# VHH binders against c4kar8, part 296

Target 1, 263 residues: c4kar8
Amino acid sequence: MAELSTPSPASPAPLDGGRGDELEKFTLRGARQILQLLQDLITHRGLITAHTGGGHSFMTAVLKVDEERGRVVLDPSPDPQANRRALAAPRLTCVTQLDGIRIQFPLVGLGEGQDKGRPALFAPLPAEMLRLQRREFYRLQVPLAHELSCLLKAEDLARKPVEVSARVIDIGAGGVAVVVPTGAAEFVIGGTLPACRLALPDGEPIELDLEVRNLNRQTQRNGTEQLRVGLRFAALPRAADTRIQRYIFKTERALNAKARGGL
Short names: E, the ipSAE of ESMFold2; O, the ipSAE of OpenDDE; V2, 0.75 times the mean of E and O plus 0.25 times the DockQ between their complexes.

## First folded at step 16 (VHH)

Design kc77 (framework vhh_vobarilizumab_d1; at its last look DockQ between E and O 0.66; V2 from the best seeds 0.67)
Fold by ESMFold2, look of step 17:
Structure kc77 (fold): chain B 263 residues (1-263), chain A 125 residues (1-125)
Amino acid sequence: as target 1 above (263 residues)
Amino acid sequence: EVQLVESGGGLVQPGGSLRLSCAASGFTFSDYAMAWYRQAPGKGRELVAVITSGGSTSYADSVKGRFTISRDNAKNTLYLQMNSLRPEDTAVYYCARVEVWYYDSSGSTYEFDYWGQGTLVTVSS
């Protein structure tokens, strides 16, 4: 019998730090807002993925908030090594969802001990918490078969115009990530690439301005080096936004159908 | 109902010894860290010693090397062996249950939720 399953949820991994400016308007910094959100996590028994760095994480939950002492109490991992990593980490990045809303917050100064005779982890209240709807953080991983590309109108080291055809690896409401060969152009974080062309299936390329938000060097299995460039859409026309959202929706439906039925 | 009952106090000469006991009831004794603290007349409360459920101990500098905290989980009893007593050790000694304890980069935190009525220790010639 074929199994029916729900679509896979968005990854619990922390959001890319290079999108920090985009995320600022979704960042809570008021003490009352933070306390209420943490209390909501307790009330709804939200499971939290706590990232300790180096690709390691463990599952936890907020057990209580002590407003007067300014601290949170967390469930320790049953794995002692995970707890040791958490205590050694300079920052614990907590990621969870509450009723379809993604929540992310840092904890620093983690301690270990007991609460009412039970092992527990302790930390000061976070200074900030991100609260995002799915559309505000979701990035579709572009299927290779779609061959999505973006023609970048960039500059070389001498600031001479160059055009670089870049493969789009992910796409969301706010931008794309692309890969290019290292040295194909000089990219500056914060720089604007005007009049780039995003090629979606079944239509003419979309002309749009892009802003460079992050750069990461990547090494392929064959030793080839590439540059991952995170790009934000500047002032996106509604027609272009509609086409991008339609592409994302259609592609998600197709991928979901394959995961569910295999055809 | 949580009950902590101290005993073993009394009058001793400087250099003498006493052993304080604290009988605990109304909770799973072996799950909790336990502590002794003291209060001299007209002075604030001073934490003397702590023993965790796992048996780790901590002492105030003023009593290190002279006092030993221990526990007998089978008897639900906490002890404080006090040797080489000094007049400055004169105080009411209280047994306390630790509600919260933890260690972080800033040090140790201990918070208590129950304590006994105390037992008086007087050290004088």
Scores: ipSAE 0.582, ipTM 0.848, lowest interface PAE 1.3, mean pLDDT 87
Fold by OpenDDE, look of step 17:
Structure kc77 (fold): chain B 263 residues (1-263), chain A 125 residues (1-125)
Amino acid sequence: as target 1 above (263 residues)
Amino acid sequence: EVQLVESGGGLVQPGGSLRLSCAASGFTFSDYAMAWYRQAPGKGRELVAVITSGGSTSYADSVKGRFTISRDNAKNTLYLQMNSLRPEDTAVYYCARVEVWYYDSSGSTYEFDYWGQGTLVTVSS
């Protein structure tokens, strides 16, 4: 009577640390980036849902960012009770959208007061802001053999103009992702890079304005750190758009043909 | 243009009383918190009293119970009633508009954007 050793239940697979890593890619922690995003919220008059906990929330807006004092000024609720809840909350969770992108950030240490004769809520600048970018556009992974590049006109830490030649790693109708050496330039999310030059294989470089949408630091296998910059095409001329679309289409067809055992 | 003009300063004996006034113009006075601060000879600026637009008041410990800050919004005037004056109260007193104030867990913060020319208060026997 051979005792069938019941196989020991497989230890639950470690919770795939991948979700946390994905969120980190969308989390802004840079002071300048945070300030810029807050300023963008002001400029666009973005309405913010402020969650105070317990299922309660109120509508607010960023009225002012004080960089020198490291504080953000919010529009108080017309409901005094909502303001009381906000002030009593250990953390305010602010949720908004800008250009269809969900933005979430925490505020802690809320205070109440007045700014230039108007009631306001005050908080220290958020330590982080989550910007969830929906890939609105299909991105073609650029074959290494194509050697697409983009000349970025940016600024260094001293705000001195610099030109950085960046490798394009993916391209879509809405923009490109490029890789640059760490420290080559200072990039700010929401910032515009004017008069950049995108080099396509089919002709002369395309001059275009680019908006910084995403920044991700990547460590290569060799230990070298690189910065991945997601860039949106700003005001792309029609002729340029056509060229980009043509390139994408042609490249996709070629890749698909190769995948099917063709050339 | 925002203007703050202090008056009412002068010479007073110890234990005496004095009332300072600050006439405000060039802005909606009723919307702003206002403050008195003073500067004694050879000393730094000291916040004396603050009154919010809602009428809430705060005082420095050195003047608490002796000084009263008040406002008349109809007259656009800030007042400082000073009782039981002491030689150490000798200073130039300034009226100030509070640009920003807020209260949090750490306490109250006040920032000023306009101030008057000041009025001299001398407490001497």
Scores: ipSAE 0.775, ipTM 0.903, lowest interface PAE 0.5, mean pLDDT 89
Fold by ESMFold2-Fast, scan of step 16:
Structure kc77 (fold): chain B 263 residues (1-263), chain A 125 residues (1-125)
Amino acid sequence: as target 1 above (263 residues)
Amino acid sequence: EVQLVESGGGLVQPGGSLRLSCAASGFTFSDYAMAWYRQAPGKGRELVAVITSGGSTSYADSVKGRFTISRDNAKNTLYLQMNSLRPEDTAVYYCARVEVWYYDSSGSTYEFDYWGQGTLVTVSS
């Protein structure tokens, strides 16, 4: 017996912790700090997007941290292909969020096996973890019930204009992440999508220009892939920025209230 | 709650055969990898053989080709068939439940949480 569910949308694309010294002061290298942060992820049941390279990722979670043996135990993907990609990868880049804090860490030397009779992935404790609480990196995971969408103006493989209604999976001060079916449109990193329309609750859609930041293929539990597109706000009017921030604030507060009570 | 009970040990001449059994109870036997290990007088512990829940097997170099590990999930029983026994196989043989196992680029790891009481195998003329 296992509880089967549709994988949650991927978190934002990995932040390159090896680039620039601006992230150094947010990088944890102390063994006790790393253990505590991993334990916090277990306590809060945080979903982790594990990036295997080549634009592929899968959803996982930390099941256990073994301080004495110096390892973490991770939930394997229900998709065997995603697990094979992970085991073949030279490293995983794990990305998650906890209370508005972006957390990112590498795992090297992944193994597969069992813990107490249950399938599991194993890796040595990471040597470093990024813990970053900055407004520009904060991303609200959009509740599926909100059905938040963005109408993208893009091109197909023949460079013909197409409009794609994409589901918004996360949103922040600097942009959104959306999911689209593989092959729905052609996206080029650095390309601009003009006059897209972001539909927020309570008002007219916001018209905005979006720059493609990253592309990531996610494996669903049925083995199919969907494309996650990270999009930056190219230029955001003050009124639109205010409305986006209001949505983020209001949604966070509603989610916090719901965590202390039920429907 | 978890119990592992070995049987089948005894005295046998060099070149002889023995079959060890381990009756398991108190857990879902079919979910777990199981192992046989041994300890000879005056020597350290040696992992002899492992069988995963899926039926994959691995053996110590010292017994490979002579010993066969198997399981019967319907009977919750682990077996070790020992052929072409040698005096150096003399040891107390223990059944063990594998709490954790995994394979990575450095090889295989096996960790145990429950052990049987052991059964003595003596190989002498």
Scores: ipSAE 0.707, ipTM 0.877, lowest interface PAE 0.7, mean pLDDT 86
ESMFold2 (binder alone), look of step 17: mean pLDDT 81; pTM 0.802

Design kc78 (framework vhh_vobarilizumab_d1)
Fold by ESMFold2-Fast, scan of step 16:
Structure kc78 (fold): chain B 263 residues (1-263), chain A 125 residues (1-125)
Amino acid sequence: as target 1 above (263 residues)
Amino acid sequence: EVQLVESGGGLVQPGGSLRLSCAASGFTFSDYAMAWYRQAPGKGRELVAAITSGGSTSYADSVKGRFTISRDNAKNTLYLQMNSLRPEDTAVYYCARVEVWYYDSSGSTYEFDYWGQGTLVTVSS
């Protein structure tokens, strides 16, 4: 019930690419693949969020890839303090997107200097880059008109079972974020909510187990407090996964069509 | 188009002083880090001193405390003030433009793209 701030599902929060077999299939370790991906970031002028730790980050871009000398050249921040934090950090975690695909890579051994008279940051080429499919990490912001809900099986303050109908505010391949009124139930990070029911517009509710991943208290413009709960799909049957992906795909296409047709 | 022209070399006695100059042209001098190198007979080129566009300086251990690198951006000129000269300082001194430089936790890196023709410094009795 206490306020626990976590990065928004929409924020470019770093992921640990070295953890487990599931991320291994998305990890590039070939020198040619890494060079090509970095060059693609230059070609498409991709903005990179570089995380320096402690909740700090800055915007950068790859200016040059030097294959012969095994290094990348980055655009420094216009904020000198951000550059000082980056240089003091043992590692930068760089997060970006290319054609909707999430890309993440570490940089270690950051240096500050100049390239042909222009300020620049220098780092050795990363040994690995994480290239995640859009479907794995995309979070759809659920339109209010869809009235998407999830019936949560939780406990009240007396540890007695309670059912809470929570509004789904975003959804992805790995989970949902929901909003509940403050005091409706007690949630514990790492706790499992069994036999919850996710109501999609098409068909019967999906029964699934949800793991509590994060909690955030949010004050609305009217002064009302709500609890935002991040929930991970503990186990997801193929049929349920297919239905969730279909909903995401259809809704995204409808939103894209509306944006193009609006003006 | 890029030109670096050194001057000020000559014969000096041990313990003497000498000031080298490098006139730069064909590029925006104030944007670039600059350096002085030397080459003694039978040896490779040795970095003596470097100065960034912001004025930060770096020196070889053998000259630290005796030599001072400086620049005059209005005159597009690089200087090397050499004090307490030793016979071991005898070399051809070259002005160089720094293409790339950076500092990290392991130290400094300097890479060069243009060099002058050099000026001879002889330290002898």
Scores: ipSAE 0.621, ipTM 0.830, lowest interface PAE 1.1, mean pLDDT 84

Design kc79 (framework vhh_vobarilizumab_d1)
Fold by ESMFold2-Fast, scan of step 16:
Structure kc79 (fold): chain B 263 residues (1-263), chain A 125 residues (1-125)
Amino acid sequence: as target 1 above (263 residues)
Amino acid sequence: EVQLVESGGGLVQPGGSLRLSCAASGFTFSDYAMAWYRQAPGKGRELVASITSGGSTSYADSVKGRFTISRDNAKNTLYLQMNSLRPEDTAVYYCARVEVWYYDSSGSTYEFDYWGQGTLVTVSS
């Protein structure tokens, strides 16, 4: 068990942070560094996927960090079942991104209550946070305005071919994460989806073979459930790789320009 | 802005009953958990009872079964019904607004941001 686990490139699946040496150089343990990073997540209004175990997660955000009392305050799910799963979990694994940099941290000892009359989740400050500045971990959160979709060629429960138009929620060098309605198709980890079509804003759809890397049932901030599917690019052609990278860089530049200009 | 005004304190004999009231203003009362504290002569402050916005209650072991906390959100008023009073219940009783509360595996945490001026309860023959 000396070998370190890495996340799927297309999914916010948790890293095996308890194992070792390869992740140590990306691990923040200084109290000041942890507080600064949590404050950056608040400032940038970063959405966090909180993994509660058993293939379940929910969408949350850091509402505040209390250095004096040594705790973080999180936005609870509007789904009571998601909150119950989180409170029953021995560990919450939080995964998010800041400017495409993957951030992961554990929360232990989760509590449920209120802050100034508003429902909230409470946890001690994490003792460590991972901040992963590698190309393979970089994920662009796809702007809703871009309406990025991927037409998946999959199978239903009866093993009949179906085509599902899935919304792309993040994209990186190694793959995409998409959301599909529950029951739209059956996915098997390690399964291959041939000849899928990724629609970028400019130009013709890119034809890709995709491998299913992970599956997660996620409760959204509005309380709806969706299946998040992490998909790895299989044998990505160079021209397609170039178009995907160009889209990522152009979108980052546009987002950075908005942040700086106050537009 | 926030005001908490206690009333209903007084002198009672052991075994007697008393009802305290706290009139709240300057905030949305129905959104907040509320509590009663007491401070006896020569002793520290003790949390007596709390009630969440949803109506869930908790009590100190010393008053469990004798005291009842309740609220009237339409009147912005918190109550403490005190029955079977004992000399050791003699204290100044304070109404408090709960800024933060939560439950975890280690128990409950309560933090307060506003208190009233208090009302004196004396239990003696």
Scores: ipSAE 0.481, ipTM 0.799, lowest interface PAE 2.2, mean pLDDT 86

Design kc8 (framework vhh_vobarilizumab_d1)
Fold by ESMFold2-Fast, scan of step 16:
Structure kc8 (fold): chain B 263 residues (1-263), chain A 125 residues (1-125)
Amino acid sequence: as target 1 above (263 residues)
Amino acid sequence: EVQLVESGGGLVQPGGSLRLSCAASGFTFSDYAMAWYRQAPGKGRELVATITSGGSTSYADSVKGRFTISRDNAKNTLYLQMNSLRPEDTAVYYCARVEVWYYDSSGTTYEFDYWGQGTLVTVSS
């Protein structure tokens, strides 16, 4: 019944093998390249969303890369259920970003234990890592100081209309990812949320129709669970597209200036 | 800095008992899993028993039901109570600190970073 569908660029969801021809040029398979990229994630304290399947994920980080033993050591979740799901999963799909570039890699054969007396997750080094160097896969992590929000037109648990103010976590050319409070609204993948309002700095809120592309119950570093919703811009007026791109450019420029020691 | 010092070895008759001790220093003992290994003359090292920081224990089949591993975190000391000793238990017994342990679908892995100098146990008439 179904044609193969790919995740939206607005989604933190993993990309599948249906784009193998397009993704091959972004795939790292050299052991040295993989080790260097994992080390870069450690150096830059890159937070990783580890997808365990069934719409579940947890926040982790690479604690150590052990080249001699051919393994990576990850920060376990403070939620024991998230760790149990990860250990039971046949494959963990890890998604992160470095300098706005999306990085994705699989981990197979996950173990749980301790490294030098500290709880840890262990996995063999991935055989491949994806580093997506295309603008359509670029996601700006929205600075918390911007307090960027999107007012969603959704339905509650009783199917009654509700308006939910959701915090925008990231934004790209194709959509946004938002955090929704638990129980605030029901979302259906493929459902359309009409006339939502994206509040950008310097102007009136932008009215947008958003399509739900993915749902992820993400366990945070403090052990709390958040619902992350990936939303695609269903119809984007030219003026709205210009304002969104301007925000992304301006914010990226400011973040790059800060990273270089600028004001 | 890290030191593990074993004591309590000696000569004992078959069927007898001994208690080995390992005094640990230079690290936060309560955070680490610990182990006892032995090496019989002319043989390789055999893992005898492990204990995690949480107190979970494991034993080699050859000693299960006869040996008991335990720890006293207040005294930074690891113990091995050895009962119903047999001539084949004759070996140098080593205390070891577990650097890494984990379990996965293939079982449990233990890796060690520090070992004591050992204490000799001889089971003979």
Scores: ipSAE 0.647, ipTM 0.860, lowest interface PAE 1.1, mean pLDDT 86

Design kc80 (framework vhh_vobarilizumab_d1)
Fold by ESMFold2-Fast, scan of step 16:
Structure kc80 (fold): chain B 263 residues (1-263), chain A 125 residues (1-125)
Amino acid sequence: as target 1 above (263 residues)
Amino acid sequence: EVQLVESGGGLVQPGGSLRLSCAASGFTFSDYAMAWYRQAPGKGRELVATITSGGSTYYADSVKGRFTISRDNAKNTLYLQMNSLRPEDTAVYYCARVEVWYYDSSGSTYEFDYWGQGTLVTVSS
């Protein structure tokens, strides 16, 4: 599909302040809609990746939405350094998914403290939230049971060729996001990884060229650090594109059926 | 059931001292920030002092250098040591549990969910 400006920031990629005309129709500005969406994230225990800038992010979740006081309460990172980065950031860009639909919103004015004796992060309710319903923006969260992997052909810190088997965490029409241990290989934004192999559950691995689009060091909720790499499909044969879209469609359908309690 | 019971109020002459105590029960005292606030006759409520679970303190400008907030987590007790008392310190003093607190670029926010019945402090000659 069309290659669009990524809705999540790669450090230092901007999200707001660019021409937002194409994203405007997906932007929620109604207070009730924003409150309902945040409550849905609580109900579904949605994990949020909060981007703090400088290629850093951490995993969080909405703990509480306080309509009367106009604020949201977030789960702090177990890593104090991640929390310090968040508090120092001019804004957080929060990215999550609900029913396969990408949700993104800014938080400004982050505070640190406690709610009922428990550590918490506080921010005013966002004035707007993106809810991307176009298929080209859709990213399928890959089920762990699928063990979807991509064999990356990269270089180590000594510039020697290495092969890294990376777990695919999400997939869309334009690319994949993978996670690797920090230091497993060196990635450069705009660099091309030739002849990588994407292993789908059905059939032989797909050989494809991947372009590095973004890099993010992510502190997990257990305090461990991973490197999240966003990769674009550079040259994708029609047959490969069809297989990827078929996988996305079938998996989405199966997950949707599970969410409704079966068929 | 959360309960906060103040004691130690009374009549004192200007320049005198009093120590207020607040006995807390019904919750894990050591997890919560605690506060003292006061209400003088005909005036609104004023936050006097706060102490976080980690021991960080805040004081209103009107009492800085004269009052000291402290806590004894083993006894589930909050204290306010009041020195160099002035007639303007005359008020009902309330112990309060901080439901929410946070620090951001605009300063400190404190919100209370439980407070005691209060103890009267009168500073008069």
Scores: ipSAE 0.664, ipTM 0.847, lowest interface PAE 0.9, mean pLDDT 85

Design kc81 (framework vhh_vobarilizumab_d1)
Fold by ESMFold2-Fast, scan of step 16:
Structure kc81 (fold): chain B 263 residues (1-263), chain A 125 residues (1-125)
Amino acid sequence: as target 1 above (263 residues)
Amino acid sequence: EVQLVESGGGLVQPGGSLRLSCAASGFTFSDYAMGWYRQAPGKGRELVATITSGGSTSYADSVKGRFTISRDNAKNTLYLQMNSLRPEDTAVYYCARVEVWYYDSSGSTYEFDYWGQGTLVTVSS
């Protein structure tokens, strides 16, 4: 069995099945634990990336858990095409994050309907949920107010150099995830983007080489489509590593000061 | 505050017709799927017909082809047109609001949260 690179906890890409045995100790199978975790996602308004296959996903959220009927209720996409892909998919792989902890679970048998007069997607409760608490998988969700950007040096469809200013959505010790409009540039998994510039709030942009780890075309909750790109730090100078770690620590501390206790 | 008030029941001969009405208030009627239940003396409740906010309808096998469910959102009113009535259609008919509905590979599910007081339909000579 060939192993794929393990994506970050906040990455939209599902974890490789070859790691299933290693992930067993982080897998929840108790009905009460699953119900509690789903309820925690509702309480914290956790955004979920639902993968429908073929590199497609959409943003959703758990609206309700019906314990008696064994159903979870999800927010449909305003894009009818995304909903059609979801309903046609044999399974959804749902990926989210709660307090820096990666959560992943499958949904099978998705249906369409309404809850209290509002459109909704319905699925049986998952039989298992993955909850990864390992520190090396930690990714900070970048606050939108920070307007963190990374200037990517890539190529267009004609292999001409293009510079794309991409919004950084998460950051960790090993890399970043960014979002760009679909078609802004060509990305190849395993490809290297040299001399990119990561802009942190304090100081000059950090110049670094990034390796493309994953690609996901995501339909947002407002119906627009964006490309999410997972990028690994190919080589990170110690000074750059220190600045990134300080940003993560400072931001996490500030967020914890505002937030009420987490899970 | 949610109220559902049925009317139009009565005595009718076999083969006759009746139109039931349900006046809804206390919620945004146009947003909700609605249904009709019936209960014959000494028997449990049977779902007769449903209609979604978009106008899609479903019927129990016992009434299919004879009954028609419809709605008038401007009047906040649900209707059940009953044709070719049979003695076995004798029951109290209840208007009901659908709280939750969905369809998947296993079929359609409907869950109801409010019912009216009912209107009696008697089919006899």
Scores: ipSAE 0.563, ipTM 0.826, lowest interface PAE 1.3, mean pLDDT 85

Design kc82 (framework vhh_vobarilizumab_d1)
Fold by ESMFold2-Fast, scan of step 16:
Structure kc82 (fold): chain B 263 residues (1-263), chain A 125 residues (1-125)
Amino acid sequence: as target 1 above (263 residues)
Amino acid sequence: EVQLVESGGGLVQPGGSLRLSCAASGFTFSDYAMSWYRQAPGKGRELVATITSGGSTSYADSVKGRFTISRDNAKNTLYLQMNSLRPEDTAVYYCARVEVWYYDSSGSTYEFDYWGQGTLVTVSS
């Protein structure tokens, strides 16, 4: 069974801030929208992972939102050291999930005290909240049996055009991750690969522009070096988006059905 | 059901002392921070002193070193020991339950949900 390859809806890891241009459309800045979303977290008892930096985090929840006073009240950690780190941090990055929707928001100006005799943390209402539906952050780990590939149009070390057939290891609404042999092509984070071809089952390859988002070098146990490349879809056409979503949906359902049958 | 009942006010000469008491009922007294406020004739309310559930205390600059706030959780009672009283201490003194308090980069915040009826303290020459 394929595993979800991006941060799950409940993942504590915050999303990359360098993706500001692609995440802007999912960012809520209206005071009423922010208040409503925080109230929804209270109503559904959403557990929040609050990141204080330096690899530290703690579990919290919104206990109360006060529109008139412009603040949120949070459940403190039972660990006093976690609370001290939170108060010393310039900001908290809060990550949670509500009904398959990933929610992320910053809190600045944290205070400590009590609400109705109970210890609490206090912060001004966040100026923005990120709200991503499952389709925007969900990544399907592509089954090896599907032999999904993407023909990349890149340059070699001498800046000569080269075509590299890369195996697609995961795919989502916003892009793919592929693996290529180390040295097959030169990739630069932020660089654009034009007119690449994504081969899906049934139908002709999809022609699309890809932006390089991340690079990770891996050495296999057999000594083979490979490069994992994260690629964003640049201005994906509606028809291509539909085909990619259909593939993701059908593959996920088939994997879920197999898992249920195996249980 | 929350009740705060102050007592101990009266007439005292400058330099004298008084001890105010506040009997609390209808809630778990030991869980709450408690404060003393005062209102002098023709003036707004002034926060005099606060004591947290953990026993930490804070005072207005006008009373620091002269007044002592304390609590007896077994008796559900809040106290204010007032020493070296001055004519400007003349006021109605109110016991208050702190609904919300916190400290952040902007300073301290105290918000109250219940107040007693008040007890009059007159410091007369």
Scores: ipSAE 0.662, ipTM 0.850, lowest interface PAE 0.8, mean pLDDT 86

